# VHH binders against Type II restriction enzyme MthTI (mthTIR): the designs that were tried, part 26

Target 1, 281 residues: Type II restriction enzyme MthTI (mthTIR), of Methanothermobacter thermautotrophicus (Methanobacterium thermoformicicum) (p29565)
Amino acid sequence: MSNLLQAIMNIKSIQERNLGSYKGVQDSKNRMNQMGVTLEVFLKDAFCNTFDIENKDLVYSEYFSYLGNQNNPPDMILKGGDAVEVKKITGIKTSIQLNSSYPKSKLFVSDSRITEACKNCEDWEVKDIIYAIGTIPNRVLKLMFFVYGDCYAASPSIYQRIVEEVKGGLHSTGLEFSETNELGRINRVDPLGITDLRVRGMWIIKHPIKVFKNIIPPESIKNNNFNLIALMKAEKYKQFPKKDRKRIEAEDNIEVTDVKIKDPDNPAKLLDSVLVRYDEI
Key: E = the ipSAE of ESMFold2; O = the ipSAE of OpenDDE; V2 = 0.75 times the mean of E and O plus 0.25 times the DockQ between their complexes.

## First folded at step 11 (VHH)

Design u3 (from s4 with E33S Y56R V100I; framework vhh_7mjh_2; at its last look DockQ between E and O 0.01; V2 from the best seeds 0.00; counts 0 for: pae E 21.8 > 2, placed apart)
Fold by ESMFold2, look of step 11:
Structure u3 (fold): chain B 281 residues (1-281), chain A 118 residues (1-118)
Amino acid sequence: as target 1 above (281 residues)
Amino acid sequence: EVQLVESGGGLVQPGGSLRLSCAASGFTFSSYSMSWVRQAPGKGLEWIGRISSGGRTSYNPSLKSLVTISRDNSKNTLYLQMNSLRAEDTATYYCARWTIEYKTFDYWGQGTTVTVSS
């Protein structure tokens, strides 16, 4: 069964073989609007150690219980393990668009955007979720940031309160409304009744490099050929198999550091966390 | 606002069967886990079971052979089928919405009373 620590080690291994482990992304001739597909293949290969394998689908079926589509989160679920949501972005100054879904601290089976296939891929109600954020300026993957949702997003009640207040404000106008998974849809806003207004949450979140600059100095990433960064609660790190933890901690080229981060629900509180770095100069 | 309305309670003879319904409104029913809970006169709350948004059920082991929970997401309705009822099953039966993040029931119905007597 695969996990994030194994994926990190697999990325390091392909980098050391000097085969250009980013070749699918780096050599991609696809348009900018298709970069997410190439990054998704890179990540699947990282979890499955299939960078150089033909017939990857057989191996993928052994490691993933769910592989998604562009319209519904998550992008993948590891068998008996975490969910992964993949985001491509061209630079660290660009905010990450989450579209109509607020950021998730965990993936809940009650989330309105996940498919029935995703709900039924395993017997589950809640999963940890990894935001796998690839920063790809000029079609070259320069930064791979893995951050768990409970390090990055607030609890859903915080966002849901805002959603309900905004919905309440829209309904108080006396306009005609219809049912929607969005913030609102206001129908027949013109005298002929032929115009509808769609009110969507275009949720955005700051790049984790900006969020966690107190533990990741910006200068430490600017001059490197490639940076891999993973951030998780110490509690989550301890849940990985001990042999995987010992393996990654033994690598000279991988830095595993105990850090403290602000609690997304209460910035006055600090969370014990683990930061993993692999920097290729 | 969120509303849960139970119905189908009443008098039933020992050994009989009864199906309770819970009509839900004011929220996206198909996205939530739902539960049945009961309270016998003078007793505390007893969890009966839960059904996920996708239809997966889990039950109180002591009641598993006697109850079946189902849902119809197209009708926003939760059901409890009870069989082989005994006098000790006399209780007020509540449907409740479960929040996995807080591990609590955040909304309850008014309850429907089931009385098992001969």
Scores: ipSAE 0.000, ipTM 0.156, lowest interface PAE 21.8, mean pLDDT 80
Fold by OpenDDE, look of step 11:
Structure u3 (fold): chain B 281 residues (1-281), chain A 118 residues (1-118)
Amino acid sequence: as target 1 above (281 residues)
Amino acid sequence: EVQLVESGGGLVQPGGSLRLSCAASGFTFSSYSMSWVRQAPGKGLEWIGRISSGGRTSYNPSLKSLVTISRDNSKNTLYLQMNSLRAEDTATYYCARWTIEYKTFDYWGQGTTVTVSS
């Protein structure tokens, strides 16, 4: 069974950071999304240690219980483990677009946005979720940031309240809305009845590097080097297999430090967390 | 100027305990991982263990049961507690600063000698 610590070690073991020429990715007609797709494949390979292996599908089937699509979260679920949401950005100063989904502290089987296949991929009710944020300027992976949702996102109720308020406002317009998982859907809005309006929220969240600037000094990130950062609650770190923790901690070029971060639900409270850092020369 | 100064070495009987100290100066001690390394007579360098800036420790598996590394950032001091010392633990002990940037120990102390003998 794979986990984030294993993935980190696997990423460290390879030197390839150019995703423009990454093997195993079919050229997509849509160049704009190509790097995102490549990043996803890269991460699958990281979790499975399949960077240099052909016929990866069999291995993927052993390590993942779910592989998602472009329209539904999450992007992948580790068998018996965490969900992963992959985000590609071009710069560290750029905010992350989450499209119609608000940030998730955890993934719940009751989430209306997940597929039936995801719900039934294994016996689960709640999973931790990793936001895997890759900064890829000019097709080169410069920063890989892993942050668990419960370190990054507030509780669902915070965001859901906003959704409900917005929906309420829309419904107050007197327009006829269809049932939808989105903010709203209005069908046949034009005289010909050929146009539908989907009201979707675009959620934008700050890059973790900005959010956690107090524990990750900006000057510590070298622009010319590959950086890997992982952030999780202390209790989460302790749940990883001992062998994996020992392996990570034995690496001299990896720093594992105890840090305190603000609770996403209450900034007055601090959470004991673990920061993992790997910087390439 | 970065300086590391080890102290606490000396003669100890088998089964005894010893605590070594490393005083750091000339840099932000709390920002760096620190390690202990030893060299026995006629042998190569042996890594003992490391402590991160935040206090997380890792050890050589062969020595884990015998050593404890700690630090006091307020005093810029690194410690090595050794218990149940054996003759084979006779060595010069060094503290060293690790840098991710250079992927090496960039600064070393002069070392302190520990002799385990009856």
Scores: ipSAE 0.000, ipTM 0.268, lowest interface PAE 11.8, mean pLDDT 91
ESMFold2 (binder alone), look of step 11: mean pLDDT 87; pTM 0.871

Design u4 (from s4 with E33A Y56R V100F Y107S; framework vhh_7mjh_2; at its last look DockQ between E and O 0.70; V2 from the best seeds 0.00; counts 0 for: pae E 19.9 > 2)
Fold by ESMFold2, look of step 11:
Structure u4 (fold): chain B 281 residues (1-281), chain A 118 residues (1-118)
Amino acid sequence: as target 1 above (281 residues)
Amino acid sequence: EVQLVESGGGLVQPGGSLRLSCAASGFTFSSYAMSWVRQAPGKGLEWIGRISSGGRTSYNPSLKSLVTISRDNSKNTLYLQMNSLRAEDTATYYCARWTFEYKTFDSWGQGTTVTVSS
């Protein structure tokens, strides 16, 4: 079964074979809506080690229990492993837009946003979730940042309190409301009663480079090189197979370091964590 | 409206067996982990166990040898099989829907009473 440590090592391997371009990118330089698909293909190839394979779907079916093709979370689930949510961004300074949902510390099968296919892909209740954030300023992947949700997002209750406060404010207006998965839907706002207003959350979270600058100084990111950064709790790192941990710790150009990060729920509390870095030579 | 209705309680002799049922409605039963909880007279709530949407179970270690939780997603029904019952198993037994997001029982049944007495 694949995991993030294997994906990191597979990415290092393909980068060091000096393939000038990632082979999964096909004639998409003038079609911006396909960049997210190419990042998703890059990540699937990273987990499956299929960068050089033309018939990838057979291998994908062996490694993934779920591949999303909708706007519902997650984008993919590794068999017996983590969920992955892919975010494309055009620059390191750009905040990450999480359209209709606040960021998740974990993925829960009971979440109403999970498709039936996702719920039934395995026998599971809760999964760790990786935010795989690719910075692609010129249609070329320059920074790949993997951060687990429990290092980055607060607990659901923190966001839910804000959602309920906003919904309460909208309902106090005395306008006509209907049931919705959104923050609010106000019906018949015009005299003919043919116009409804949708109130949707556009959640924004700071890029992990900004959030974790005290353990990832900006000057440590090599200019014009491909950079890979992964951040996880120490307890998560220890859950990976010992063989994979030994392999990644032995890689020449991969740094695995113990760090402390602020608890997303309480910044006065520090969490023992592992930072993994690969910088192209 | 989420509804959970327990049944199958009653009087049983020590050493006997009993199967409780919980009929679920008002939600997609196959998508939720479900739990059994009990409360003996004058005591606090005691967790019995949980079954995932796909059938994985976990149990209170003190009760593991006495109980089996199962589900039938085609009938929207949760089951609790109890064997070798003792007087201390006298309690009201509740069916509950569990969420890992909030670590709570977010919906409860009204309970069914089991009395173990000679």
Scores: ipSAE 0.000, ipTM 0.180, lowest interface PAE 19.9, mean pLDDT 80
Fold by OpenDDE, look of step 11:
Structure u4 (fold): chain B 281 residues (1-281), chain A 118 residues (1-118)
Amino acid sequence: as target 1 above (281 residues)
Amino acid sequence: EVQLVESGGGLVQPGGSLRLSCAASGFTFSSYAMSWVRQAPGKGLEWIGRISSGGRTSYNPSLKSLVTISRDNSKNTLYLQMNSLRAEDTATYYCARWTFEYKTFDSWGQGTTVTVSS
């Protein structure tokens, strides 16, 4: 079974950071999304240690219970393990677009946005979710940031309340609505009655590098080197296999530190967390 | 619209057994944990147990030996098997949908009444 610590070690073991020439990725018709797709493949390979292996699909089937699509979260689920949401950005100053889904502290099987295939991929109710955020300027991966949702996102109720308020506002217009998982669906908006309007939310969240600036000093990020950062609750870190923890902690160029972060639900409360940093020299 | 409809309640003698059913509609039943809750006359709500979407069960320790919760996702139905019923088990029994996301029961049935009497 793979996990984030293994993925980190696998990423460290390879020198390739140019995603523009990454092997195994077919040229996408949409150049703008090409780097996102490549990043996803890169991460699959990281979790499976398949950077230099042929027949990757067989290995993927062994390590992943679910591989998603671009329209539904998550992007992947490790068998018996965490869900992963992959996000590509061009710069650290850029906010992350989460499309129609608000930030998730965890992934729930009851989430209306996940596919039936995801729901049935294994017997699960709740999974931890990793936001895997790659900063890729000029086709080169410069920063890989892994942050668990429960360190990053508030409880679902916080966001759901906003959704409900917005929906209420829409419904107050008197327009004809149909049931939807989106913010709204307005039917027959034109005289012919042949056009519907879907109202979708675009959720935008700050880059974790900005959110956690107190524990990750900006000056500590080496601009010319590849940086890998992972952030998780202390409890989560302790749940990783001992062998994986020992392996990470034995690396000279990896720093594992205990840190305090603000509870996403209550900034007055601090959470014990673990910060993992790899700076490539 | 989410609907939960309990059935199977009635009069039973002490020591008897009863199986309750809850028919679910209006949502993807297989994606939700379900629970049984009861309310005796003049008393508060009592949690009986829960079954996850995948069939993992959790019970009230005080009732564990007397109840079994199961589900058939193909039929969108939740079940409560009760054995060795006592007078104190007289109550209205409710099925409720549990959401881990919100950590609450977000939907309830109308309930079915069980009366245990000689």
Scores: ipSAE 0.149, ipTM 0.587, lowest interface PAE 2.4, mean pLDDT 91
ESMFold2 (binder alone), look of step 11: mean pLDDT 87; pTM 0.862

Design u5 (from s4 with E33W Y56K Y107S; framework vhh_7mjh_2; at its last look DockQ between E and O 0.01; V2 from the best seeds 0.00; counts 0 for: pae E 21.5 > 2, placed apart)
Fold by OpenDDE, look of step 11:
Formats: structure tokens, C-alpha cells, sequence
Structure u5 (fold): chain B 281 residues (1-281), chain A 118 residues (1-118)
């Protein structure tokens, strides 16, 4: 089984950071999304250690229980392990857009946005979710930030309340709405009955580099070098295999430190967490 | 803390009518979809219907002619009007808050029991 620590070690072991020339990625008709697709493939290879392997599909099938699509979260699920949501951005100052989905502290099988295939990919009720945020200016991966949802996102109830409130407001208008997983859907809004209106939320969350500026000083990020950062609860880190923890802790250029972060549900409460940093020289 | 408290249950004769109430507290009631669900003895849960924050209703087709769901947001109260009650309508009736995102109920009342018997 693969995990985030293994992925980090695999990323460290390769020198390639130029995603513009990454092998194994088919040219997309949409160049704007090409880097996002490439990042996803890159991460698959990181988890599977398949950077230099041909015919990767068989290996992917062994390591992943689910591989998603562009329309439904998550992007991938490690077999018996964590879900991963991949986000590509061009700069560290840029906020992350979450299309029609609020930030997730965890992934639940009951989530209405996940596919049936995802629900049935293995026997699970809840999974931890990793936000894998790649900063890719000019087709070069400069920063890879892994943050677990429960360090980053509030509980579902916080966001769901907002969803319900907004939806309630929409429904108070007296318009006729169809059943939808979105905020609202109004069919046949024009006299010809040929136009539908979908009301969708765009959630925007700050880049974790900004959120965790107290434990990750901005000046510590070297602009000219590749940086990898991972943040998780202390309890999560302790759940990784001992061999993987020892391996990553033995690396001279990787720092594993205990940190305290604010609880996403209550900033007055601090959470014991672990910060992993790799700075490529 | 989210609280839902049902009331109005009891013994009623066949053909009778009954109005159930659900008092909500601990959340902004007017912002949420609400639902009625029932469970007959020895049977599973049966969805009765739901109502939006704005008052738009949806019903179980099998029960649509017999039930009316309404709400008073100023009183934080959900209602279930039942008419022409039958023996098969004997059940514990629950009010529940509906969650759109997960397509499930995230909060339940304790239930009120309705017994239809001659």
C-alpha cells in the first residue's frame, strides 16, 4: 500500500520538475487544463513510484481503489487509504477554487457528489482527504503542498449550513425548482421553455501557505527551488507505517517537526500537528 | 444544539384526522429543508415528504393524497396534517432536518406515536 510519506520520498528521488515535458500525458485539446492533468498524473506516479515505468495502468490498479473524473471528487483514492484532491495553481498568492464543493475535512461515503463507483470502490464510510496543491508557474512545479482536510477545512456542518441557508433563500422566491445537488435548478425559465438555470456555488479557499504562515514563514520558501510541504495531525502521522516514518525522518534534507495549528472549527483550540518539509537544493 | 421535538400523536379512529407538530430549536429553522418520516411496527423507515425553507413541498406518491406538510418559520414549527387515517398508518412519526449535500437527514426528533384503531 502506498501513502503520502512514500509519495514524498518518491518525489524527492526524481529530479524532474518540468511538467510541460512530462512523459505519459496525452496532449489535451484544452491547454489551460493541461497542467492540471499533468499534475494529477505526476501525483499518481508519485504514489506508485512509476515515474520511469511504462504501462502504468496495471500498477495504478494495484495502488488505487478509485480514480475519479474532472466532475466528481475525489481525484483518486489510495487502496485502503486516503482520498486525494488535486489542485493546480499558478502562484502562491492565488486562492484555490473549489467548483461547487465546499472544503472537506474528510470524505464521506454519503457525500452526494461522489460517484457510485467511488462509493463502491471498497468497503468504507469515511476517509481522510489530502489536498494536493501544486504551484506550477510556467509549467514548472515549484511548490507541492499536501494538507489533510481536517487541518484545513472546518466540519461539514459549517459549510452545509451555508448551503442550506442560501438554498432556502432561493426557494423563498417562489420559483419552481427541480431536484438537484446544486444550490438550485430552474427549468424552462423562458417563454419557449428552452432555457434552464443552474445555480452553482463557487467556493474559494486561501492557499495553505497563507493559512499557515505562522508555522511556515513566507521567507522560508525559496522561490528558485522546489519545495514540498506536508501538514497533518500528529495522530495521523503516527498511523503511518513505522518504516515509512523512519525513512522520511532519516533524510537529511527533510525536516519533520511538531507544530500547533488552529482547529478549523475553533481557532481558540490548537491541534497537535506534524509538518514535513523538503527543500530541494 | 439542534433539537427537534414532535407532538400531537395519539390514538385516533379509522377515518379520523390528526395534526402533528415538530418544534425546532438550536438552529436557523427558516433556512433548512425539513421532512417527515415514519416507521411502522416491524417495518423500515418510510419517507412521507419534505418542505423547503420557502414552503415548497414534495411528497411520497403513495401518501400524497393523505398528508399535507407545512411550516411556520416564525414559530420554528413543522406540521404534518393527516386525513382519512387507516390502520396501516399506525407508526412512529419523526421530523428530521434534510441535508442537501449528503442527501440524508442530519437531525432527528424522538418521534411521536400515532395509533389508528377502532
Amino acid sequence: as target 1 above (281 residues)
Amino acid sequence: EVQLVESGGGLVQPGGSLRLSCAASGFTFSSYWMSWVRQAPGKGLEWIGRISSGGKTSYNPSLKSLVTISRDNSKNTLYLQMNSLRAEDTATYYCARWTVEYKTFDSWGQGTTVTVSS
Scores: ipSAE 0.005, ipTM 0.196, lowest interface PAE 10.8, mean pLDDT 90
Fold by ESMFold2, look of step 11:
Structure u5 (fold): chain B 281 residues (1-281), chain A 118 residues (1-118)
Amino acid sequence: as target 1 above (281 residues)
Amino acid sequence: EVQLVESGGGLVQPGGSLRLSCAASGFTFSSYWMSWVRQAPGKGLEWIGRISSGGKTSYNPSLKSLVTISRDNSKNTLYLQMNSLRAEDTATYYCARWTVEYKTFDSWGQGTTVTVSS
């Protein structure tokens, strides 16, 4: 059974390889959209320790209950374990694009965006979700940040109330509406009645480096080396097998520290959490 | 039982070359990543390098120009080629296996001693 701690150890083990070389060299900006696909392969290999194995798909089927497509979250589900959502960005920016789906503290089987294959991949109702955020300046992965959704996103009800308030405002305009999973759809806005306006949430969230700068000093990020950071609640960390926790805690170039973070639902409240850090050097 | 047996150590003059071998048995050698590690007398362990199951190598940057790691999966044998040896390279040299389950060194050989003198 694979988990995030095992993936971190596997990434450390491959550190002697140039990560950018494994991912391939991209010579033009037109290839930027493919970095997420390549980052997805890197992460699958991290969970399965398959970086140098020829027949990867056989091993993937052993460790994953679900592997996603480009149109539907999540990107992967570990058998009996967490869901993973992969995000690629080219630098540390103010915001990460989430498009029409607000950030999720947990993944629910009832989510309208997931496939029937995902709902049926195992017997589940709610899963922890890892946002695996790869920062790839100049076509080389320099920062791999794993953050659990319940450390990063607010509860769904907070976002849902905002969605309902916006929908209410749109309906007060007196324009023609139809039912939609979006914020709104306004039909026949032109004289010929052949143009519809889709009102969609283009959700964005700050990079976790910016969100958690109080526990991750900016000067501690080494710009010319590979950095790996993982953040989770202390309760989640304790749920990992003891052997995996002891192994990662024993590594001399991996720091495992207890930290406190603000509760995404109530910034006056602090959550006991675990921060895991690995630098290439 | 996993067994790793190093050989090829001995006395060598400064500037000389030496090739160490590690014979592996009791496990599927071709499926494992292997490493070389050394320990100078009275000192701690120093990682030399690693070779993947597919033959890709990675080295300690301070030793990169000195050493070459290779493997022959048909003979279940790991090799360490060392060139331009210096007195500071005097050490016991170990081969070691990664365990898939724990992703760390789980098996070590008895070591072979290399002495660089005279």
Scores: ipSAE 0.000, ipTM 0.095, lowest interface PAE 21.5, mean pLDDT 79
ESMFold2 (binder alone), look of step 11: mean pLDDT 87; pTM 0.868

Design u6 (framework vhh_8pnl_2; at its last look DockQ between E and O 0.01; V2 from the best seeds 0.00; counts 0 for: pae E 24.2 > 2, grease 25 > 24.2, placed apart)
Fold by OpenDDE, look of step 11:
Structure u6 (fold): chain B 281 residues (1-281), chain A 118 residues (1-118)
Amino acid sequence: as target 1 above (281 residues)
Amino acid sequence: QGQLVESGGGLVQPGGSLRLSCADAGFTFSDYRMAWYRQAPGKERELVARISSGGYTNYADFVKGRFTISRDNAKSTLYLQMNSLKPEDTAMYYCARWTIEYETFDSWGQGTRVTVSA
């Protein structure tokens, strides 16, 4: 089984950071979409160590229990392991768009936004979720940031309450709403009855670099080098196989440090966490 | 954005084959990621297959090599070749286009019905 520590080691082992020429992905006119797809493939290869393999589908099927949904979280699930949500951005100053899904502390099988295929991909009730955020200016991966949802997002109830309040407000207008998974849908809004309105939430979350500026000094991020950062709870780190922990801790260019972060549900409470940093020279 | 129009659905026996088509009336077909979805009665809509603008493909687990997604950029048409069809493949099949604004598949056709029955 693969895990984040293995993926980090695999990423470190390769030198390719130009995603514009990444194998298996053809150039498209829509470069923005292309980079998102490429990043996803890159991460699959990182988890599977398949950077130099041409026929990857069989290997992917061995390592992942779920793949391939862009409308619903997550982008991928490791067999017996974590869920991964992939986000690409062009700069660290840019906030991350989460579309109609609010940030997830964890992935629950009861989540209304996951598909039946995801629910049934294996026997699970709750999974940790990794936000894999790639900063890709000019088709080059400059920063790979892995942050677990429970370090980054508040509990679902906080966001769900907001959703319910907004829905309630919409329905209080007296407009005729149709059934939808979105915040609202109003059909035939014009005299001709030819226009529909979809009300969707766009959730935007700050880049982890900004959120965790106290433990990751901005000046420590060098623009000319590739940087990899991973953040997780201390308990999560200890759950990784000992061999993987020892391996990553033995690397000269990787720093593993204990840090304190604010609890996303209660900033008055600090969480014991582990910060992993790889700065490519 | 042009309208997506699906075709090629119909009634077929188990083990049979169908080829679905999706015509994109838009002029920038080659720039977009495309996908096939399906929805069976009383079930959630689910991804069947997706293809990038560059031709990279992904399939749902239930496909198991039975279906092939492809595209003809010159004709602005998306295809789904379905072989070895099963009764559980019975569904309305939809074509979807990537939407930049929401960074997801959000443009849909009216669908084409596929029925697999003995």
Scores: ipSAE 0.000, ipTM 0.180, lowest interface PAE 15.7, mean pLDDT 88
Fold by ESMFold2, look of step 11:
Structure u6 (fold): chain B 281 residues (1-281), chain A 118 residues (1-118)
Amino acid sequence: as target 1 above (281 residues)
Amino acid sequence: QGQLVESGGGLVQPGGSLRLSCADAGFTFSDYRMAWYRQAPGKERELVARISSGGYTNYADFVKGRFTISRDNAKSTLYLQMNSLKPEDTAMYYCARWTIEYETFDSWGQGTRVTVSA
């Protein structure tokens, strides 16, 4: 069984192997970019340690209970472990589009967006969810940020309250509404009655590097060739196997730091958390 | 469980070469950082070279350019290629595996003796 700590160490391993091969190389045209595949494939290989393996599908089936599609969250579920949602971000953008779904602090089997295959992949009710956010300017992975949903998103009730207020406001207009799971659908809004308006949420969340700048100064990641950052609650970190925690705490060039972050539900409260960093100059 | 077993030591003339091997019977060899240490009679053990799980290497200054550490994760084996050996390299050589309880390398083999003399 795999987990985030193993994935971090596997990413460090592949990055070190390629950095070592590039040390002292004079002809930059021959340098190989490790990001030769999609971010999703890179992450699957990180969890499974399959960067150098042909015919990876058999190994993936051994480690994942669910592999998703582009239309439904999550992108993957580790057997007996966490769900992972992958986001690719280009360059200088500091906003992440979530479209019709507000961010989730955890993944619930009752979530309306997940497939029946996802609901049935294991016997589960709730899973921790990792937002795996890759910043890829000019087709080079520069920042790999892993943040657990319960460090980043508020509880569902906070978002649901706003959704219900907006739906209620739309229904009070006296316009012709039909039944919908969206925020609203208003039919026949033009004189000929041939135009309908669909009202959907377009949720946007700030990039975690901006949200957590107080514990990750921006200058500490600029000009590096690659940065890996992971953020989780201290209680989550303690749930990883002791062997994995011991190994990552002992790795050269990996920093494991106790930090405090603001509770997404109440910024007056602080959460004991663990910050993991691997910076490659 | 896993034991570290060193081999490849012996008697060699100055300027000669030896290749040390360390077999790890554990199933998680690829996840560990590994190192070679040495201890001459009456001296403290000293780091010779270390290698991360991903192949990142670091060498003591007194062996740079002469020794090469490597690993074969598929065979769960650590190596030390020693070239241009000097009488000062005479020591018991130990393979070490990193564990968290010591914040340093703390799992050791029995050692293999290297003697460099004319």
Scores: ipSAE 0.000, ipTM 0.086, lowest interface PAE 24.2, mean pLDDT 79
ESMFold2 (binder alone), look of step 11: mean pLDDT 77; pTM 0.786

